# Designs tried in a protein design chat: VHH binders against DNA replication and repair protein RecF (recF). Part 1

No score or structure here was measured in a lab: all are predicted.

Target 1, 363 residues: DNA replication and repair protein RecF (recF), of Pseudoalteromonas atlantica (q15zz5)
Amino acid sequence: MKLDSVQIRNLRNLQHVTFKPSHGVNFILGINGSGKSSILEAIHYLGFGRSFRTSKHKNVIQNEQESFTVFCECLEDSTTQRLGLSRSINDTVSVSINGIKGNKVSDLVSLLPVQIFTPQSSDILLGAPKLRRKYIDWCLFHVEHSFLTCSNAYSRLLKHNNALCRKQQVGYANPQRVYWTDLLAQYGSELTEFRNAMMTRLIPLITSNLAQFLPEFCVEISYYRGWEKGLELNEALTKSADRDYKNGYISVGPHKADVRFKISGKPAQEVLSRGQLRMLVAALQLATTQCLMSYTQKTCIFLLDDVGAELDAAKREVFIDRLLESNTQLFVTAIEEHQLEFIDKYQNKKMFHVEHGQVREES
Structure headers, positions and changes below count from the first letter of each chain, unless a header shows other numbers; Kabat numbers aren't used for antibody chains.
F, E and O are the ipSAE of ESMFold2-Fast, ESMFold2 and OpenDDE, as the mean of both directions, binder to target and target to binder. V2 is 0.75 times the mean of E and O plus 0.25 times the DockQ between their complexes.
[cut] marks letters that were taken out.
The coordinates of atoms that the task and the answers printed are left out; those that the model quotes come from them. Centres of patches stay.

## First folded at step 2 (VHH; from d02 with S102F)

Design d02a
Fold by OpenDDE, look of step 5:
Structure d02a (fold): chain B 363 residues (1-363), chain A 123 residues (1-123)
Amino acid sequence: as target 1 above (363 residues)
Amino acid sequence: EVQLVESGGGLVQPGRSLTLSCAASGFTFSDYDYGWYRQAPGKQRELVAAIYGGSTLYADSVKGRFTISRDNAKNSIYLQMNSLRPEDTALYYCAAELYWDFSGYTPYDEDYWGQGTQVTVSS
């Protein structure tokens, strides 16, 4: 879906904002603190149910307000969808889909694939393996309908099995433990199959993108599933059972999976500069967008925050072009117009100016 | 900023009681399960008590003596420790563990730990 209209109420410095974005690329200009990132944050809430800037929702609510609301109208197959999300200071969430309240956040998120490129996006490479798992899982969530059920089941079972491990006096041979471990293995194997299939799709796309974004390096991409090669998950769980019970947690499985990026046998994050890491991340996110376009009828909303600071001029243009080729709806923030010198080449574009929490469309 | 701040630790004689508190901030309190862990010198960190899905779990060594509780209104977790023993001496940690939210997808999957509060039980 593409956004036809966006309404924001009581989100940070945005008291009441309404705008109609282009289905192509939208440039958002404004000085620091004007509210550009807040606009992206509002859209991010529609795609994730959460902020990319903070884990605490109350910090996103405008001062002295009880809640913020983000509302959009989207077009899909000539049908208008009305979507809304509200967060309150007590951390309650309300989701509205076509006028119906009480929907799950997952219902909303499933309708609007959103990605964001920020300085923090480099954490996919620099941070913990879980971030790379989330990278894969985002794509699975939007591409595979049965993924969420499987993933949720595994997570729940993992939590339960961890709790059992912490009950130290019950041996692995306990029938109850065996039962729960078997279930964990079942769902874990299924989850891993999803991820394997997705990685098979993503790796060629990533590699192709890297040829343009980072041609000076050969990046090797590998997927570690989270347990020893050659073993079934049940076997791995059995093998590690004594250790896991001793430590109080399950140490093998898809929750330990990782995507590894290497250059000349070394971790990419040890070889690449900060700027080069950003190019790698751009290649990764473009790949998921391409994958989404290829395998679903969904279009991706892509948010670029402070693009002038994140990418070189030549790479900015290439990245935007490639995203648009994948039928994305783009929102690009910038501080100065000179950062967007290539803007005239785009036919389907809008320019917005943000000043003191107000948004004005340039005619 | 995400914070878990433990308090209530100290030096106490055997048989006495202590109440540990953990105040959480910087994240959605209700999205997490909580637990108390402890680490004695030369030993591995171990689970003491936890609240998972509305149920409580205790280590065998503390069962009947320790009680974990949660106050959502105060974004706080507590550990009431009665009949303390020398073997209870350890650095106690509060932990926030994200449980899977079935209501939605989130890219944030982080566990948080406090800095710990020292409990020393000695005659």
Scores: ipSAE 0.021, ipTM 0.482, lowest interface PAE 4.9, mean pLDDT 90
Fold by ESMFold2, look of step 5:
Structure d02a (fold): chain B 363 residues (1-363), chain A 123 residues (1-123)
Amino acid sequence: as target 1 above (363 residues)
Amino acid sequence: EVQLVESGGGLVQPGRSLTLSCAASGFTFSDYDYGWYRQAPGKQRELVAAIYGGSTLYADSVKGRFTISRDNAKNSIYLQMNSLRPEDTALYYCAAELYWDFSGYTPYDEDYWGQGTQVTVSS
């Protein structure tokens, strides 16, 4: 569903902000420090329950306030939803859906698929495998109803099994160890099947997008499931058990999975420039947007932070065009309007100016 | 301030039943998953039961005998313990953890723990 209105209270320098975005593309102009990224952060909270800028929600609350809030009204096929989230200094989160409190964060974020492209988005390729697992898992969360329950069960079993490995190191063998390891394998296998199926959907989409964003390269995409080919996960866990007990953690399974990108047999980050890596990331994020549309018909809310610094003019326009073709409501920040010289072609657009934490719609 | 307070423990004979309660305060109760853990003297703490999302998980030693439940309206978690055995003797703790966020990142402590309630099963 698409945002009709957004209300933000006490979030960084945004004391009280209300605006009504276009269902198409929304351009947010302002100098650094004006509050333009904070507007994206507010929308990001609705789709993730957390900030993309900090791991500590306290840092997001305006000085001397006890909480921040973000509210929105969303249109979903002629019906209006009213959604709200607040976080307080005591690590409390409150979610409101259509006036009813007591909802889970997962209830809220499942309604609003959000993606973000920032100057740091190349970390998907340059960073640890955890970031590439999050890429797959975002798509699974929104496409596969049972994914969250399976993923949560695996995570808790992994934590428990890691604790059993550490207890074994000090001589405390748990007589139920095989039972807990078998459960880990059961949920780990299911999680892996979700991810295999998702990669089968994503690879053709990524490949198609790369023909447009990086036509001069042939990028090989592969998925490593996190353990040796030819073994069931319970067999792999048994094979690694002595090592895992010695090291104090489970060393095989879907928590060790990765997506690998290669060009002529080398990791893509060894071949591509920083600008070319950003194009690969753009192709990846467009693919998950396309997958979401194909399998759910949900609207993706897509946040482009500092687009002028990250993409040249031609690539900006292509990326925005492709996102709009994929049932996306866009929010794009820039410092100056000339970085967006192509915007006159968009009929369904709004321009907003941000200064000193205040937002004005251009008229 | 976050608090988890266990109650309902005591001395019982083998084969009898007890219900443990855990009252939660200082946070939005429905935003967390919950577990019961136990620790016998000289032993490590072990998971007994967990309730997460719409699912439950039980240790093999208690499956079929113990039932975990929660009541969001009363901010409480329960452990119904039937057919108690001497080996169930332990200090029982409740714990609260945040949901798995599909982003995979959490900047906060994942667990809150109660002080425990003693369960003693003896003839």
Scores: ipSAE 0.014, ipTM 0.478, lowest interface PAE 6.8, mean pLDDT 84

## First folded at step 4 (VHH; from d02a with D31E)

Design c11
Fold by OpenDDE, look of step 7:
Structure c11 (fold): chain B 363 residues (1-363), chain A 123 residues (1-123)
Amino acid sequence: as target 1 above (363 residues)
Amino acid sequence: EVQLVESGGGLVQPGRSLTLSCAASGFTFSEYDYGWYRQAPGKQRELVAAIYGGSTLYADSVKGRFTISRDNAKNSIYLQMNSLRPEDTALYYCAAELYWDFSGYTPYDEDYWGQGTQVTVSS
């Protein structure tokens, strides 16, 4: 779906903001602290139920306010959807879908695929494997309807099995242990199958994107599923049982999965500059957008935060062009207009100025 | 204040039934998965039943006898326990676990627990 209108209330310095974005690209200009990132954050809440900037919702609520609200009207197949999310200072959330409250956050976010490219996005490569798992899982969430159930089941079972590992009195041969391990293996295997299938889809897209974004390098992409090749998950769990019980946690499974990027046999993050890493991340996120479109026909909302600081002009343009080709609705923030000198080429665009928490559309 | 309040426990004879209830308050009910755990004397806490993303899971020992359910309108979960056995004697806990987060930005691992309700099965 694409956003037709957005309303923001009491979100950081945004007391009351209303704007109608273009279904193409939306440029948001403003100085540091003006609120441009807060606008993205508001949209991010619709797509994720959470902020990309903080884990504390109370810090996102405007000072002296009890809650913030983000509301949007979206268009999908000629139908208008009304979506709203509110977070309170007590960390409660209220989700509204077409005027009906009481929905899960997941119900909301399932309707609005949102991605964001920020200065921290390079962490997908530089940070822990979890981030790379999240990269895959985002796409799975929006593409595979049964994914969430499987993922949640595995997560909970993992937690339980970890607890069992900490109970040293429960031997591996204990029937109850076997029962729970088998369940873990079942859901873990299913989860891994989802991820494998998704990676099979993504790798060609990523590679294709990299040919344009980072042509000077050949990036090898591989998926590590989280346990030894040639073994079923149950076998792997059995093999690692003694160690796991000694350590107090399950050491093999999809929770240990990773996506590996190599150049000439070396980790990409060791070879690539920061700028080049950013382009790799851009290629990754573009790929998931492309995948989403191809398999679901859904449009992705893509947020580019401070693009001028992250990518040079040529690279920004290429990235934006490619995203638009994937029928994304773009929101691009920048500090200065000269950072967006290429914007004239876009016909379906809007320009917004943010100042002191106010948003003004440039006519 | 976050609260999970269990009720419905008691002393029953083998073969009888009990229904446990857990009322949740102080947090967004819909953002969490729920489960029942139990801890018998001298034993570790163990998972009895859970609802994960609409699916139900049961311990092998209670499968076919216990049924977990939830009522979103009442912010409550239930555990119907049939054909109770002496080995089912335990303190039963309700747990709320945060729904899976795919944002990648905010790792939340907050679990809430009730104080428990005692179930005693004895002839």
Scores: ipSAE 0.049, ipTM 0.552, lowest interface PAE 3.2, mean pLDDT 90
Fold by ESMFold2, look of step 7:
Structure c11 (fold): chain B 363 residues (1-363), chain A 123 residues (1-123)
Amino acid sequence: as target 1 above (363 residues)
Amino acid sequence: EVQLVESGGGLVQPGRSLTLSCAASGFTFSEYDYGWYRQAPGKQRELVAAIYGGSTLYADSVKGRFTISRDNAKNSIYLQMNSLRPEDTALYYCAAELYWDFSGYTPYDEDYWGQGTQVTVSS
């Protein structure tokens, strides 16, 4: 679905903002502190239920307000949907879908696939493996109907099994330990099957995109499932049991998985410059956008925060062009107009100016 | 502010049934997934049943005998316990967990727990 209108209330310096974006590309200009990233943050809340800038939603609520609200109208196959999210000072979230309240955040975010590219997006490559698992799992969440149920079951079982390991560590044995470990293995194996299938879809797309963004490198992409080759997960859990009891946690399984990127046998992050790492991230995010379109026919809303800091002028244009070819609605922030010198070529575009938390569409 | 209040426990004979209820208040009920846990004397707390994303999960020892359900309109979670055995004697807790953030990890570290309701099954 593509946004037809957005209304934001009491989010950071945005007291009451309403605007009607283009279904194509939307350029948002403003100095730092004007509110341009806060507009992206509002849209990000609709697609993720949280901020990309802070884990504490109270820091997003405008001073002396009890909550913020983001509301949008979206077009889906000739019908308009009305979606809303509110976060309150007491850490509660409220989701409205077509006037019906009481929805889960997962109900809302499944309707609005959102991705974001920021100056910090290289953390996917430079950070801990869970960021790379998050990359795969975002795509699975939107593509595979049963993924959410499996992922939640595994996470709950992992928490329970870790607690059993800590109790065993101090001498308490649960007589149902094998049952709980076997159940963890069942869901862990299913989760791994989802991830393996997704990687076979993503690798060709990433490789194709890298021909445009990093043509001078051959990037080898592989998936580590989180345990020893040649074993079923239940066998791996049995093999590690004594160590897991000693350490107080489950040390093998899909929660230990990773995606690896190598160039000539070395980790790509040790070979590539910071600018080249950003090109690799662009290729990754384009691939998930392409996968989403191919398997679900859903559109993606794509947020480019501070595009001038992350991509040179030619690469900005290529990235935007490739996203638009994937039927993507774009929101691009920039500080200065010269960072967007190429925008005259786009037919379906709007320019917005942000000043002191107010948004003005350029005539 | 946040409360989970269990009820419906008691003393029952083997083979009988009980329904446990858990009333939730002080948070958005639909945002959370729910589980029933139990702790027998001298044993550690263990998961009995969970309801998440429209699906259910059961411990092997209760599968086929216990049923978890939720009623979003009443902000309540239930555990129907049939064919009770002496081994089911325990303090039963309701728990709420916020697991999903689309990326397959749980960014919230907080759980909510009730105070528990005692179930005693004796001949």
Scores: ipSAE 0.023, ipTM 0.509, lowest interface PAE 6.8, mean pLDDT 84

## First folded at step 7 (VHH; from c11 with G35S Y112H)

Design c11c
Fold by ESMFold2, look of step 9:
Structure c11c (fold): chain B 363 residues (1-363), chain A 123 residues (1-123)
Amino acid sequence: as target 1 above (363 residues)
Amino acid sequence: EVQLVESGGGLVQPGRSLTLSCAASGFTFSEYDYSWYRQAPGKQRELVAAIYGGSTLYADSVKGRFTISRDNAKNSIYLQMNSLRPEDTALYYCAAELYWDFSGYTPYDEDHWGQGTQVTVSS
């Protein structure tokens, strides 16, 4: 779906903001501290249920307010939907879909695929494997109808099996531990099948994008499923059991999976500059956008924060062009308008100026 | 104020049935997934049943005998317990868990627990 209108209330310095974005490219211009990232944060809440800047949503609520709200109108199959999300100081969320309250966050976020590219996006490559697992799983969540159910089941079983390991570590054995471990293996194997299939789809797309973004490098992409090659998951869990009981947690399975990027046998992050790492991330995020379009025909909403600091002029134009070719609605922030010298070539666009939490559409 | 209040426990003869309920208040009910846990005397707390997304999960010892359900209109979770056995004797807890990382691999701590309701199956 594409956003037709956005209304933001009491989010950081944005007290009352309403704007009607273009279905194509939306350029949001303002100095640091003006509120431009807060506009992206509002849209991010619609697609993720949380902030990309803080884990504490109290920090997102405007001073002296009890909550913030984000509302939008958007199109799906020529039908207008009205979506809203509110978060309060009590750490609760309220979701409204077409005037009906009490919906789950997952109901809302499944309707609005959102991705974000920030100065910190190279953390996908530099950070923990969890970030690379989230990369795959974002795509699975939006593409595979049964993924969320399988993923939630595995998470519940992992939590329970970790608790069983901790109890056995101190001498309390559960007589049903084999049952719980077998069930963990069942769902873990199914989850791994989802991820293997997704990687088969993503690798060609990533490779194609890298030929354009980083033509001077040959990046080897591989998927580590989270346990040793040649074993079924139940065999791996049995093999690690003594260690897991001693340490108090399950050490093998899809929760330990990773995506690995190598250049000439070395981790890509040891070879690439900061700017080159950002281009690798751009290739990754373009691939999930392409996958979403190819398998679901869904529109991705793509947030590009601080484009001038993130990408040089030539690379930002290429990235934006490729995203638009993938049927995205794009929101791009910049500090100075000269950073957008290529803007005139885009036909379906709008410009917004942000100053002290006020938003003005340029005619 | 966030609360989970269990009820429906009691003393019951083997082979009979009980329905446990858990009334939730002070938060958006649909935001959470729900579980029943139990702790028998001298034993560790264990998962009995969970309801999450569109699915349910059961311990082997209760599968086919117990059914978890939820009623969004009443902000309530239920555990229908049929064919009760002395081994089912335990303090039963309702738990609510937040799960807004759609990746599904970041375990979240149990955010809210009830006080528990005692189920005793004897004679």
Scores: ipSAE 0.016, ipTM 0.500, lowest interface PAE 6.5, mean pLDDT 84
Fold by OpenDDE, look of step 9:
Structure c11c (fold): chain B 363 residues (1-363), chain A 123 residues (1-123)
Amino acid sequence: as target 1 above (363 residues)
Amino acid sequence: EVQLVESGGGLVQPGRSLTLSCAASGFTFSEYDYSWYRQAPGKQRELVAAIYGGSTLYADSVKGRFTISRDNAKNSIYLQMNSLRPEDTALYYCAAELYWDFSGYTPYDEDHWGQGTQVTVSS
């Protein structure tokens, strides 16, 4: 699904913004503080229900306003979809799909695959394993219809089992414990199967992308599922039961999964420079975009925030080209026009100027 | 800006008590579970205490001595540490972990960590 029109109301410095993006690449030019990132943030809300900049929705609402609203018309298979999201200062959310209110955020986000590349994106490599799980899970969410149900079930069961571990009255041999642990193992195994399958799809794509983005390195990619090799999850849970009940939490399972990147046997983040790490991240996100397109025929909206600061000119161009080859609708922000010197080669493009919270399309 | 700021650490003698505080800002306090971790020199970071939902969790080594609590009105988490031991010497971190939201999915959500407060127990 591609955005045909976007309307933003009361989002940070964007009081009233309306624009019609190209289905190809959209360049957004403006000085610092003009509202470029806010435009991306608005689109991000449609794709995630949340900001990429803050977890506090109230800070995204324009001063002295009660709520912000992001609305879009999208085109898919010659059908127009109308999607809207509103967040209130009271932490209430309202989602509208084709004029129907009361929808879940997950319903909205399932319709609009969005990715974003920011300076913080390197945290996928530098940060906690959870971020790498989220990387996989994003793709699963959009590619596998049953993934969300499975993931949610596992999360709930995990929470419950953790609670059981903390109860002194319930030993690991308690029938109730056994019951809940078995369920946890069942859903955990299913979740892990999803992830394994996805990683099998992603690794070749990532490797292919890296051949272009980082040809000087051979990156080894491996998936740790969250428990000992050779054991079924129920066996692993049993093996760790005493420890888990002693500590008060389940220590094995897909919630402990990780993706590892190595170069010559060393963690990639220890070998690669900052710029090189960014290229690795770019390769990862391109891979999920490619995977999405390949398996679902869905188009991805891709947001590049301050691309001039993130990648050198040559790498910027390559990344944008490769994204467009995957039929993405691309939004690229920049501070300086010279950062976008290669834009003339794109036929399906629009240029937008942001100034004082207003958006103007360049003719 | 998201911030977790720990305070209350210091040098104490064995058997004494300390109360650590963690002040949260920049995110919706109620959407997160909270925990205390500690890292001793040359050791891995370890979970000390957590509040998950309405339940508390403690490491075996601190059970009965430490108490974790939260004040939603103050967006703060506390760790009362009694009967301190030399082995409790560590850098203590406050963590905010987003609990699972079944209404949606955000792949870029991340846990938040403080910078830590040093606790040293020595005679």
Scores: ipSAE 0.026, ipTM 0.460, lowest interface PAE 4.1, mean pLDDT 90

## First folded at step 9 (VHH)

Design m4
Fold by ESMFold2, look of step 11:
Structure m4 (fold): chain B 363 residues (1-363), chain A 121 residues (1-121)
Amino acid sequence: as target 1 above (363 residues)
Amino acid sequence: EVQLVESGGGLVQPGRSLTLSCAASGFTFSEYDYSWYRQAPGKQRELVAAIYGGSTLYADSVKGRFTISRDNAKNSIYLQMNSLRPEDTALYYCAAELTWLFSGTEDTDYWGQGTQVTVSS
């Protein structure tokens, strides 16, 4: 679904903001500190249930307020849907879908696939494997109906099995240890099958996109599942058991998985410049957008923060073009109008100016 | 003001049944996954059953005898305990855990104070 209207209350410097975006591309202009990123943060909350700027929810609530709220109206098969989320200072979350409260955050975010590209997005490549696992898992969440239940079960079983390892480390054996590790292996194997299938879909798309963004490089993409090749996960868990007891945690499984990018046998992040790494990330995010369109018919909402700082001018235009071709509703922030000199070619667009937490649509 | 309040424990004879209840308040009930744990005297706390979405997990020792369920309208979770044995004697705890795919490190677990189940002749 694409946003027809957005209402934001008490989010950072946005006291009460209402605007009606284009289903195509929306350009948001303003100086730093005006509220541009806060508008993207509001939309991001609808698609993730959390901020991309902070893990501390109180920092998102406007000073002296008890909560923030984000509401939107969307079209689905000519029917208007009303979606809302509020988060209170005590971290209580309320989700409303068509006037009905008590919905789960996962129900809301499954309706609104959102992606974001910020100056920090290169952390997918430079950071810990967890970020690359979240990249795959975002796509799986929106494409594979049964993925969330499997992922949550594995996470809970992992927490329980780690606790058993810690108790064993200090001498407290659990007589059902084998039962719990077998159950962990069952869900871990299923999770790995989901991820292998997704990587098979994504790698050709990423490779095709890289031919346009990084034609001078051959990027080799592989998935490390998190344990030794040739073993079933149950076997790997049995093999590592004594070490895991000694160390107090489970050391093998899909929680140790990674996506690896190499150029001539070296990690791509050691070869590519900062600008080239951002182009690799753009190729990754185009691939998930393409995958979403191919398998779900869902519309993706894409947030491009600080467009002038993220990509050089030529690549910036190509990235936006490719996103729009993939049935994407796009929100682009910029500081100066010259960073948007290419926008005249887009017919379905709107421009908004942001000053002191107020939003004005240009004519 | 998060609260988990267990009830339904007591003294029962082997082979009988009990239903434990856990009433939750102070948070969005439907956003959490729920578990029952138990701790016998001198033993470590152990997972008995968990419910996450529409799926369940059980300890091997209770599989086939215990059933966990939830009622979102009543903000409650239940543990139906059938064919009780003396080794089921323990303090039973309800726990709520937020497991959301994109959640951060701020996640917290909530625990009840427990309800005693004693199985003896």
Scores: ipSAE 0.154, ipTM 0.621, lowest interface PAE 4.5, mean pLDDT 85
Fold by OpenDDE, look of step 9:
Structure m4 (fold): chain B 363 residues (1-363), chain A 121 residues (1-121)
Amino acid sequence: as target 1 above (363 residues)
Amino acid sequence: EVQLVESGGGLVQPGRSLTLSCAASGFTFSEYDYSWYRQAPGKQRELVAAIYGGSTLYADSVKGRFTISRDNAKNSIYLQMNSLRPEDTALYYCAAELTWLFSGTEDTDYWGQGTQVTVSS
């Protein structure tokens, strides 16, 4: 789906904002603190149910307000969808789909594939393996309908099994432990199959993207599923049972999965400069966009926050071009106009100016 | 205020049935997965039944006897317990667990205060 209209209420400094984005690229210009990132944050809530800036929803709600609301009209296959999300200071969420309230956030999010590229996006490479799992899982969520159920089940079972590990009275040889471990293994295996399949799809796309984004490097991409090669998950869980019960947590499984990037046998993050790492991340996110398009024909909403700070002019342009080629709706924030010198090349574009929480479209 | 309130517990004879209810309030009911736990005297709390991602799971000891269900319209979950046994005697807890792929790490699970189930001849 592509956004036709967006309405934001009581989100940080955005009291009441309404704009109609282009289905192509939307440039958002404003000084620091103007509210550019808040606009992206609003869209991010539609795609994720949460902010990319904070884990506390109350911090996103405008001061002295009880809630914020993001609403959009979207177009898909000539049908208009009305989507809304509200967060309250009492930590409740309300989702509306075509006027029907009470929907799950996951229902909303499933309708709007959203990605974001920020200064922190490099953490996918620099941070914990969890971030790389999330990278895969985002794509799976939007591509595989049964993925969410599997993933959620595994997560809960993992939590339970971890709790069992911490219980001295149960012991690893307890029949009940074995029962729950077997269930964990079942869902874990299924989850891993999803991830394996997705990685098989993504790696060629990433590699292709890197040929353009980082041609000076050969990046080797590998997927670690989270347990020893050659073993079934059940076997691995059994093998690690003593250790896991000693430590109080399950140490093997898809929750330990990772994606590894190497250059000449070294971790990519040790070889690449900051700018080069950003290009690698760009290649990754482009790949998931490409994958989404190829397998679902869905359009992705792509948010680029402070693009001038993240990428040089040449790389910025190529990234935007490639995203647009993948049928994305782009939102690009910038502080200065010179950061967007290449904007004239795009026919399907809009320019927005943000000042003191107000948004105006440039005519 | 977040609340999970269990009800339906009591004293029953072996072989009898009970239905536990858990009423949730103060949070978005549909965003959570729900489960029943129980804790017998001198034992650790154990998972009895759960609804994970729309699937039902049961402890091996209660499989075929207990049924967990949820009613989103009533913000409630239920545990139908059939063919009760003395070993089912425990304090039964309702739990709400946020299970969302894109949820934050600071999500809180909620627990009720429990309802006592005693199975005795």
Scores: ipSAE 0.469, ipTM 0.785, lowest interface PAE 1.6, mean pLDDT 91

